# VH-VL binders against BTB/POZ domain-containing protein At4g08455: the designs that were tried, part 8

Target 1, 243 residues: BTB/POZ domain-containing protein At4g08455, of Arabidopsis thaliana (Mouse-ear cress) (q6dbn1)
Amino acid sequence: MRCISCREEYLPRNAGTCKECYVEAGETEEELKREIDDLKAKVAFLRLSSSLDHGTSSTSRSFTDVVLIASEDNAGSPPIPAHKSVLVSRSPVFKAMLENEMEESLSGTIKISDVSYDALRTFVYYLYTAEACLDEQMACDLLVMSEKYQVKHLKSYCERFLVTKLSPDNSLMTYAFAHQHNAKHVLDAALSQIVENMDKLTKREEYMELVEKDPRLIVEIYEAYLSKQVNTAAGGTSTSKTS
Key: E = the ipSAE of ESMFold2; O = the ipSAE of OpenDDE; V2 = 0.75 times the mean of E and O plus 0.25 times the DockQ between their complexes.

## First folded at step 2 (VH-VL; from I08 with light chain L96Y; framework fv_iluzanebart)

Design J01 (at its last look DockQ between E and O 0.25; V2 from the best seeds 0.00; counts 0 for: pae E 14.2 > 2)
Fold by OpenDDE, look of step 2:
Structure J01 (fold): chain C 243 residues (1-243), chain A 120 residues (1-120), chain B 107 residues (1-107)
Amino acid sequence: as target 1 above (243 residues)
Amino acid sequence: EVQLVQSGAEVKKPGESLKISCKGSGYSFTSYWIGWVRQMPGKGLEWMGIIYPGDSDTRYSPSFQGQVTISADKSISTAYLQWSSLKASDTAMYFCARHSKWYYSGMDVWGQGTLVTVSS
Amino acid sequence: EIVMTQSPATLSVSPGERATLSCRASQSVSSNLAWFQQKPGQAPRLLIYGASTRATGIPARFSGSGSGTEFTLTISSLQPEDFAVYYCQQYNKWPYTFGQGTKVDIK
C-alpha cells in the first residue's frame, strides 16, 4: 500500500499512513498544540484588566504617567515612559508599588536598580507586547527582572529560551544561575545535561568554582547523578527475567 | 549604551606607582566580570587577570600574579589595574573587557585601551 | 596554563576569497573558545564565542567551528574591512589564554 502522505510503499499493517508519516503528524500536532497554548498564554498576559484598549503596539509616549529609570549610579540613562495601568496589570510588584502611596506612585518615577537600560527597555517593551528579542544574556537579565517583579509570563518565556540554549558546555553555569533565580525549568534541564555529561564537566573550571562557592549545588548534582545510576542499574535487571 | 571607558594615557618613570581605571556604564556593573588584557607594542594579547565586582573575586594569570593589583569599586562602576612600581617592560596598551558570569559569552565589550609608557 | 597556538601566523587572501584560520589548544577546552578581531589602533572585537556562536552584530560571513583542541574560524568571503589580526582565546580554565594571533592581509 502507498502512504497517503508520502506516497511511499509501506507494509499493509498500518492504516493509510506509513509509520514515519504518522510519527511526523504526531509531532506536528504536538507542536501546534504547544503553539496554541503559547498563544493563549500570550493573549491572557496581554489582557488588560482595565478597559484601556492600549493597542499592543503603542509604545507611544501618549498619556504615559510613569517613567522607569535604570538607576545604575550612572545618572545618564534616559527615562523609559510607561503607563501605570499596564505595569500594575502585568506585575504584582508594580501593583504593590503604585497602589501604595509610595514615593514611586507620587513622583511618577520608578527607579530600577541593577539593570541595564537595554534590559529595562526590553522588559518594558515585553510588558506591552509579550515579545522580546533574546540572546542568552538578555534572557538572563529579563529572567532576573521577571523574578524580581513577579512577571510569570516573562519568566517562563525566558526559561524556555534558555533551555533551548542549553549545552553540556554551559550547563554548570546555567544551573547555578537557575538556582540563584529560582528558574525551575532551566534548573531541571541544566541538571539533566550535567548528569549526562558528568565525566567531562567535573573537569571544568566552573565545576571547581561551584565546589568552592556553593557546595550545596554539587551535592544536588551528585544526588541526581546517583539517582540516575541506580535507576539505570535497576532497569537492566528487569529485562533479563522475561526470557 | 553599554560601554567601558578607560582612563587616559599615562607617561611614567620606572619605580613610580600607577593606577588606571575602567568605568562601566549602561549595564549592571556587578553582574559581569572585568578582565584586563595587556598588549605590548606590536605584540599579541595577554590575559592578565579578572575581577567580579559583585563579590570582588579576583583571579590572576600566574605571569602577572604579584606584579599588579586588580580591584573594583562597584559604587562607581569602576575597575582598576595598579602597579606599585613600574618597569620599562610595563610599557603597553592595557584593555579592560567585560564578560558574563553566568554565560560564558566571551569578552563582548571592551574599553578603548590605556596606553602606559614607562621611560627613564 | 593552556597554550593556544594559531596558524598560520600570516594569511594572505584576496578580497572575496575564503579565509580559514586555525587555533589549537594544548589540552581540551571543550567549546569554551572565542575569536576576536583587532584592527590597528583599536580594541579587540568579539566575533565568536562558544566555538561557534556569532556575537551580536557580527556578519554572517564569520563562522566558528571545532571542539576540544582544534578550532577554526572561517570568513566565507573576505571583505576589505576584514583585514586585521585575529585571536583565539580559551576560557575553559584559569588563566584564560590567547593565541598569538593570525594576521589576515591582502594578497
Scores: ipSAE 0.034, ipTM 0.621, lowest interface PAE 3.3, mean pLDDT 85
Fold by ESMFold2, look of step 2:
Structure J01 (fold): chain C 243 residues (1-243), chain A 120 residues (1-120), chain B 107 residues (1-107)
Amino acid sequence: as target 1 above (243 residues)
Amino acid sequence: EVQLVQSGAEVKKPGESLKISCKGSGYSFTSYWIGWVRQMPGKGLEWMGIIYPGDSDTRYSPSFQGQVTISADKSISTAYLQWSSLKASDTAMYFCARHSKWYYSGMDVWGQGTLVTVSS
Amino acid sequence: EIVMTQSPATLSVSPGERATLSCRASQSVSSNLAWFQQKPGQAPRLLIYGASTRATGIPARFSGSGSGTEFTLTISSLQPEDFAVYYCQQYNKWPYTFGQGTKVDIK
């Protein structure tokens, strides 16, 4: 019923988004338990901060009391109206910015550099709804924003999406991205893929670029590979050797 | 709806300059590469180069390095392909296409094409 | 740069039959290969990326396979709208390169 399209990115298992998949998922006890846990996390995320309600003074009776602007002088980016109470409730960074009489609190304008209008709009929509339509690029953009503004619920959401898109062929790029943005869940998954495919991936141009650009990542890959070799030896022997 | 809309057909003489455009809408323009592809009459597709409008990172195929300039104006979500001095051999159809920053999905959205005719 | 070679140059196929198109890379491109369809007077249309993943809205009769240097596009039951030119493209490293195309004609 809730699945109007065949694409639902918020499902816990990344299950299909069609009506038939929705009905089948609703019948599984384990699926229901996971859905309940996800709903609990959404409820906790959507709660409003009481500190802004107590201390923030506003003379505005309009629908919104702050605007966000993507890129500093982008004339093609309309301002995105928002509520300070929502921003503060979802982000410790916005809380610090807006509760302490900083420039943004006084001007009513928050300029966010290095973000597209569509990414900012999707980010704000998520702060209100805990929902976002993702593709790989949007998930990366929102993950970066979620780390910058410390929106843990969104970061987890983006990480789960990126893990579902992970394959051996994209694992090096995904690993580098996850390392840069402290995305531990994606990092661990990508590293496992790299270690399992070392012979193939060490021949790729992306690997050679990592060796030159950031050798620390290569050291981490080798450390993970060595740990796997130790665990394989301790875990027993395969019963057959086949060419 | 994600779209790339290119400027209209051009008829030019050799030696003239030309700047054709590709306007993106319905998506984050600065979060995707915009690539340019040439198709000579009756021929296949040739990758010319690509730009990331977010930071203006621009890369050219060796065959087109120095022959054209690729640029973007992110304030109006528009990428450009520019010649300082057209040649008759520049007569072709030119496409722009969006490409994923992270190599996940290829060139998934294409402009309608701009026919450039350089008449003698 | 990586040379992409398609074969055959022209493929004549009856409607409802299977068409098989080949694409060979001069060096490994892993799975960073896309297939495009182009009809006369139209822009190319992405069919397959990642060697085997169908793009949004592409019918199941299109399938891709291969990795490394050898790739195949298969159209399992050719429809009237499938008569077009098909291009492969590697995006493993700059510069990206296209194959020269395979024209699929009605027999």
Scores: ipSAE 0.000, ipTM 0.447, lowest interface PAE 14.2, mean pLDDT 80
ESMFold2 (binder alone), look of step 2: mean pLDDT 92; pTM 0.945

## First folded at step 4 (VH-VL; framework fv_iluzanebart)

Design K4 (from J01 with heavy chain S28K K101E S105K; at its last look DockQ between E and O 0.00; V2 from the best seeds 0.00; counts 0 for: pae E 18.2 > 2, placed apart)
Fold by ESMFold2, look of step 4:
Structure K4 (fold): chain C 243 residues (1-243), chain A 120 residues (1-120), chain B 107 residues (1-107)
Amino acid sequence: as target 1 above (243 residues)
Amino acid sequence: EVQLVQSGAEVKKPGESLKISCKGSGYKFTSYWIGWVRQMPGKGLEWMGIIYPGDSDTRYSPSFQGQVTISADKSISTAYLQWSSLKASDTAMYFCARHSEWYYKGMDVWGQGTLVTVSS
Amino acid sequence: EIVMTQSPATLSVSPGERATLSCRASQSVSSNLAWFQQKPGQAPRLLIYGASTRATGIPARFSGSGSGTEFTLTISSLQPEDFAVYYCQQYNKWPYTFGQGTKVDIK
C-alpha cells in the first residue's frame, strides 16, 4: 500500500501510517494558521503609522515634536523624543491628550509617573515597531502601560508572553497581578493553573497572604473550583454537547 | 460595631511636627487596609495613601510621597499620619478610612476627621 | 493615575424630582467604582460600591449603574436630606482617585 501524502521525491523517509502523517500535518497547519493570524495583527497595527520613522535609528529623531519623561525616576532620565502622529495613531489616550488644547499638546511634554526610563523607552519603541524585548518584569510593566494608554496590541502581546511563563510556582502572583490590571487572558490561564493545583497552593505562604489582603480573589478561586466540579459532573452525565 | 475614631483638632505653626491618630475598633485591625484622605478648605477629596497594619505595607499617592509618613501600631489598633515640618498649605481636614478589600467594597468605614490648622 | 471626571459640577433639582449624576474614568476601572455623599462638616458616607451595589443602610432611591469608563448615580425622588456634594471614586488601581464632586442644590 502507498501513502499518498508521503510522495516527496527528495529522499526515502519513514512516514509511518497514512493516518499518522495526516494527523501530524494537521497539527503543523494549525500552528502555522495561528502564526499567520499573529502576523496579520502586527501588520494591521503598524499600518496606522505616519510618514515618520518607526525605529530607533539616528534619523528617527528627525521632526520629533513631543518628548516623554519618566517623572518619578530618581536618576533624572533623559527625555524620549517622539512624534505626536505616532502616539495618537497608537493610543486613544494620547489622541485625546494631544488633539485637545490640553497642557501636553501646548507644551510638547508628556510626564509619565510610576514608570522606569527603561520601561518607558521600551514602550515607545513598541509604538514604533510592534517589538519589545520582554522578561517577566518588563511584560508586567508594559501591560500596565498598555492598559493605561489603551494600546490593545501591546496588551495582547504582554498577555501571551505572561501565559507562556505560567507555572504553578508563579500562578498566585500572576493571578493577583492580572486581576488588578484587567488582564483577562492571563487571569483565566492563571486561575486554571491554581484550580488544578489547589491542594498544594492552599498550603503556601502566598495563598495565606491573599486570604489576608485580598479575600475577594480567594472567593473567585473557590467559585472557579466549584464551577469546574459542576461542569465535570454535568459533562460526565450529559449525552449532548453545545457547538 | 466597626468604627474609626480620630484624634482631635490641631492648631500648629509652620515648622512644627505633628502626628494625628486613627483608632480602629469592632473588627480585626490587622486584616484591613487603612487609608488617609485630605480635604483642603472648600475643596474635594484627595487620596493620600494606605497602610496594611498587619505587616506595615505602605503605599503613597505620588502627590504625597515624601510629604507625610503613614504608620500603624497594631498593638493598640491605631494608624498614624505624621508631618516632620508643617507648612501653611497643610491646613486641611484629614480623614482616615478602612478599605474593605473583602468583596471589593472600597472605603466603607470613615473616621470623623481631624482638622489641622497651620498658621503663623 | 486614573482621572475621574464628574458632571455636572452643580445640579439644581427640586425635591421629589430625579437627579442623575455622571462620572467618567480616563481608563477602565471595571466595576470598582464607589459613590460617596458628603454634607458640610461631615465625613463622606459610602452610598454605592461595585458601581451598582447599595451600601448597608442606604435608601432604595439611590441606584448606580455603569461599568468600564462611564458611570451614573441616580436619585429617583430627591429628599431634603439629599442636598449634598457627591463624589465618585475608582478603587480599581492605586492610587485610588476621586472625582471633583457634583453639588446637588435645591432649584
Scores: ipSAE 0.000, ipTM 0.384, lowest interface PAE 18.2, mean pLDDT 80
Fold by OpenDDE, look of step 4:
Structure K4 (fold): chain C 243 residues (1-243), chain A 120 residues (1-120), chain B 107 residues (1-107)
Amino acid sequence: as target 1 above (243 residues)
Amino acid sequence: EVQLVQSGAEVKKPGESLKISCKGSGYKFTSYWIGWVRQMPGKGLEWMGIIYPGDSDTRYSPSFQGQVTISADKSISTAYLQWSSLKASDTAMYFCARHSEWYYKGMDVWGQGTLVTVSS
Amino acid sequence: EIVMTQSPATLSVSPGERATLSCRASQSVSSNLAWFQQKPGQAPRLLIYGASTRATGIPARFSGSGSGTEFTLTISSLQPEDFAVYYCQQYNKWPYTFGQGTKVDIK
């Protein structure tokens, strides 16, 4: 019988598709499943938690509008308006800040330190839309904010983006950044990249900077490198016995 | 609507050449096989051959190998069956059929048939 | 080539009765068997593919069964429009081959 997909002749057992095409179709299915899961996660993130299920009586407080202000050195950034209800629903940290009779809750003004106006604006926009236009710098800025305010969905989004931008040239610095901000996926990916390019990266200025600033990271890198070398050596001995 | 439309009835003499056509519409013509089936008067169905219009991959039944030529023009979504020299024994109804993924989806579309009469 | 043999050659059945048609392959065709209906002056119509799967738009009274070398088409309650010639066809191996057909006529 001829395969439906590749049109090659195959043994008839496979309902019109060859084994190779069947496997490929399976891989495509898995990819689609991941995409569906990502979409579901986005929808879930955008859903306003109906306050109904938490039986604690006190939360009938109608959250009113709030403004966020980027407090970088330039005193002149415009305030970013937002809804307390949205902030509370997207961030446990904002929830804690706004449910408590803190100054921020009473004033309707939240000052965000160590963030640019652009980053803050993008952050707030993401809380409403689950969308952001990222470059490497914005991804880093938003990752930091997502960690600080415990916005898990955003953190994952930023990590995925940073992984796609990973190269041997930026791997050391990305690794250090990931380690500092508990970005596990980025950390793992960066470490893999470093280990694969160890001979080149150890000669770079960035490597020497890490040796000086954070020697613990260097130890971790070498541990991973050694582990890989041992595994490769063990795998090579098994293939030589079957010839 | 997915359909195959065949050319009209033909009356020919022995020794003449003939080319009949099958035009597909309503679907991506290059993605499905087209088969030709002969039915002699009062007889059963016989597979002649199949063609994939996308790359013109063609297969013939052994009994029809070298007896006919199957071709396709994907630019106009048309498949062809041709004879270089007709015989009286070529008198039959000829059907084209779409093989949608080798019946994987359970879809099969047939042309209305072309009657070919070869007589002295 | 795989030879397909249908039985009986002619089946006379009354309207409303059950019709059972048989198709045998000279070698295994797995489940790659189709059934066609043909009425006079018309093109064949696909009824069943994969030995047991009804084609789109085919009434539930048509059913196919079997695997390997033995196959059956069943019409549970024959309708007036079901009087026709039925062909089995294997598509397990090229060249595809038809049975000689079974004529279902009115008793």
Scores: ipSAE 0.000, ipTM 0.516, lowest interface PAE 13.1, mean pLDDT 85
ESMFold2 (binder alone), look of step 4: mean pLDDT 92; pTM 0.943

Design K5 (from I08 with heavy chain Y103R; at its last look DockQ between E and O 0.01; V2 from the best seeds 0.00; counts 0 for: pae E 14.9 > 2, placed apart)
Fold by OpenDDE, look of step 4:
Structure K5 (fold): chain C 243 residues (1-243), chain A 120 residues (1-120), chain B 107 residues (1-107)
Amino acid sequence: as target 1 above (243 residues)
Amino acid sequence: EVQLVQSGAEVKKPGESLKISCKGSGYSFTSYWIGWVRQMPGKGLEWMGIIYPGDSDTRYSPSFQGQVTISADKSISTAYLQWSSLKASDTAMYFCARHSKWRYSGMDVWGQGTLVTVSS
Amino acid sequence: EIVMTQSPATLSVSPGERATLSCRASQSVSSNLAWFQQKPGQAPRLLIYGASTRATGIPARFSGSGSGTEFTLTISSLQPEDFAVYYCQQYNKWPLTFGQGTKVDIK
């Protein structure tokens, strides 16, 4: 029979498509499903609970009612204008901040500590667009911000990005960072990479630094490593009995 | 594990000074408020005040303003509650607790408490 | 300061029954209300924050409702370990303030 997709001859056991085309179609379907889910998540994130169709577009200063200030050591960062309604809809933390009778809500000024102006600007932009240009540093900065302000969509976005940047060289530090900021997806990915490269990574300066600064992480790494070793040993014994 | 560990029980005389401590671990100490709560024997919880170790912003209950001093040393992740001159009426359990700077998560982690007994 | 008033002072409930605790604020606190549980000899434990959000590790039988000035903590089916004193707290305005507490005891 000829495959309906690639037109190659295939064995009659397959329902109209060759095995290769069937697998490829399955992979494509899964990819499309992921894209659809991602788009749905983005749309859900951008939906303003309030009927106010605040167009996604304009970081425009028009009708802004709150300003965010990056309070790093540089007392001179310009304020970033925003809309309370957008902030409240995107972050339960901002909701809590702006619905109370504390200074931030009354003054219309939110001071954000331990963040650069660039990171804060990017963060605010994301709240309006669900888009950000990320490098590794920006992803880390935004991950911290997303955790602090409970912006789950951004946190997930940053974690996915960071996972793609994982290497044996940065896995230890990334693991420590992920642990510190409750980035579970990054943590799991980093841990997996560490365990796979344990022989090399234990010789690095970063490893010794972790031993000194946070021995609990070392224990967790070894627990994972041992678990993997035991499972591998158990799987190897089952395949030898069937030959 | 996120935890607050307080200093041990204190037995003091009226007129003596006292400083008790609350040490945070397992989290960014400078990113959360540390509040102090008094509980007199058999009584309810009383909010005394709070400090943000990141910038040392300190707030007091009017009832405790001028009666106690709240401070923090961020270098060792420790908050303090101190009296310059204790009274018998200061006999109570004192708790420290953290909550988010933005008041989102509530007072989610508490110390074990420090019992202060002031008797002649 | 915002005065928080809890009622009743004591609530006697049988195991398995529903318990309903009330907390009233002297002025609106929006949703900035927390509930705490305290057992004898222990530190308070956070149950609910944001008036209705259950804290991590808190059983589903605990629920919070309300906004503005009237709030309710509900225990759908009282368990033996639930006999304790419960406090509400507002964090909408400085100074933070607690209610006087409700003791839940066995009927």
Scores: ipSAE 0.026, ipTM 0.625, lowest interface PAE 3.8, mean pLDDT 86
Fold by ESMFold2, look of step 4:
Structure K5 (fold): chain C 243 residues (1-243), chain A 120 residues (1-120), chain B 107 residues (1-107)
Amino acid sequence: as target 1 above (243 residues)
Amino acid sequence: EVQLVQSGAEVKKPGESLKISCKGSGYSFTSYWIGWVRQMPGKGLEWMGIIYPGDSDTRYSPSFQGQVTISADKSISTAYLQWSSLKASDTAMYFCARHSKWRYSGMDVWGQGTLVTVSS
Amino acid sequence: EIVMTQSPATLSVSPGERATLSCRASQSVSSNLAWFQQKPGQAPRLLIYGASTRATGIPARFSGSGSGTEFTLTISSLQPEDFAVYYCQQYNKWPLTFGQGTKVDIK
């Protein structure tokens, strides 16, 4: 059998066997753990003051230079102070906006549409801490924001959470959501749930609604269903995708 | 067909030595780890250790370190689990399994098991 | 070493129903988690690796999810041949460790 993890030609002794990949994975993991500990210490040493915690009481002392506003919140929302350097470091979209857009750079204000204040506040907190308190709605809101602003670390975080909440009952809507927002890992998991329960789910009104609204997704569901029927009928070790 | 075939059941007395075998076929024996798993009667699975037959690199669970010897003879594609002095508490089913890869397919091929009974 | 804790110890489920098994790690194992099925008198059988990837030849009704410390095995429409004991195993760090098992019985 070919070494699946590398899928490439292997050189003598240290670079070319299944043993090498197996041992290297374990050794790489221990090296990564050591590097993670070192990075945690470096982050703690270099950490800026928690401007989110000190909001209105310490604005000038925190040296924030930009504010974010949830612009479609009818309840009105306070501005969220932030640092351009943090936004630019975490998001190519903010980098492009703040380095090239005169209006946002001049005003020091970024208006974010179609987001609640709570979601925006949690999003900004994540940019500083890599942590967020999630429920299903917040995970969806943050995934949308992570896709809009190309924050891949947060997108992965939200995807893992949504996969843990996946069930047959929410699989159709989760599939449509994941497809719309390019959430591949959630998409694959939801599709698997749908094809497992297809006889029940195709009778639901939400399935018929999806047929009308986006028939391309229905074609993808049927293609996956047909593929599973072929693999089930074969019953052997196939050349199916392995991870 | 990839197979692991283990030696037959053993009935022993406390204090006796024992060496059970696991023969691999249908794949490159020296290119995969072979692990050993104990299952005591009515209990769960316990990982004992592994060996890489290509160079005899051997790793043990701390619970089994010094209590068993894992070895391999690559010329006959066979791995071994050995006791120098059996105890009644060694009565169990012992499986060998191929470790396809740490992060990919895990323990994907298993032997049929060898029942070891140790009683006076 | 990393302790793997499975719950429940026994799960009684009717054929055709969904079964959900849980596995918790004492520390993060990332996605380096496998699930095995064992029927009486047989060797274990690999079902899932990488937390969510089905092994070759495993029916689609088996699915795995989770990362870090919490993992779930789901059997979406339980068949008569699925009544067995299920084990999780972490392979993130030496030594490899198994959970204590969850027995899935017919109700």
Scores: ipSAE 0.000, ipTM 0.380, lowest interface PAE 14.9, mean pLDDT 79
ESMFold2 (binder alone), look of step 4: mean pLDDT 92; pTM 0.941

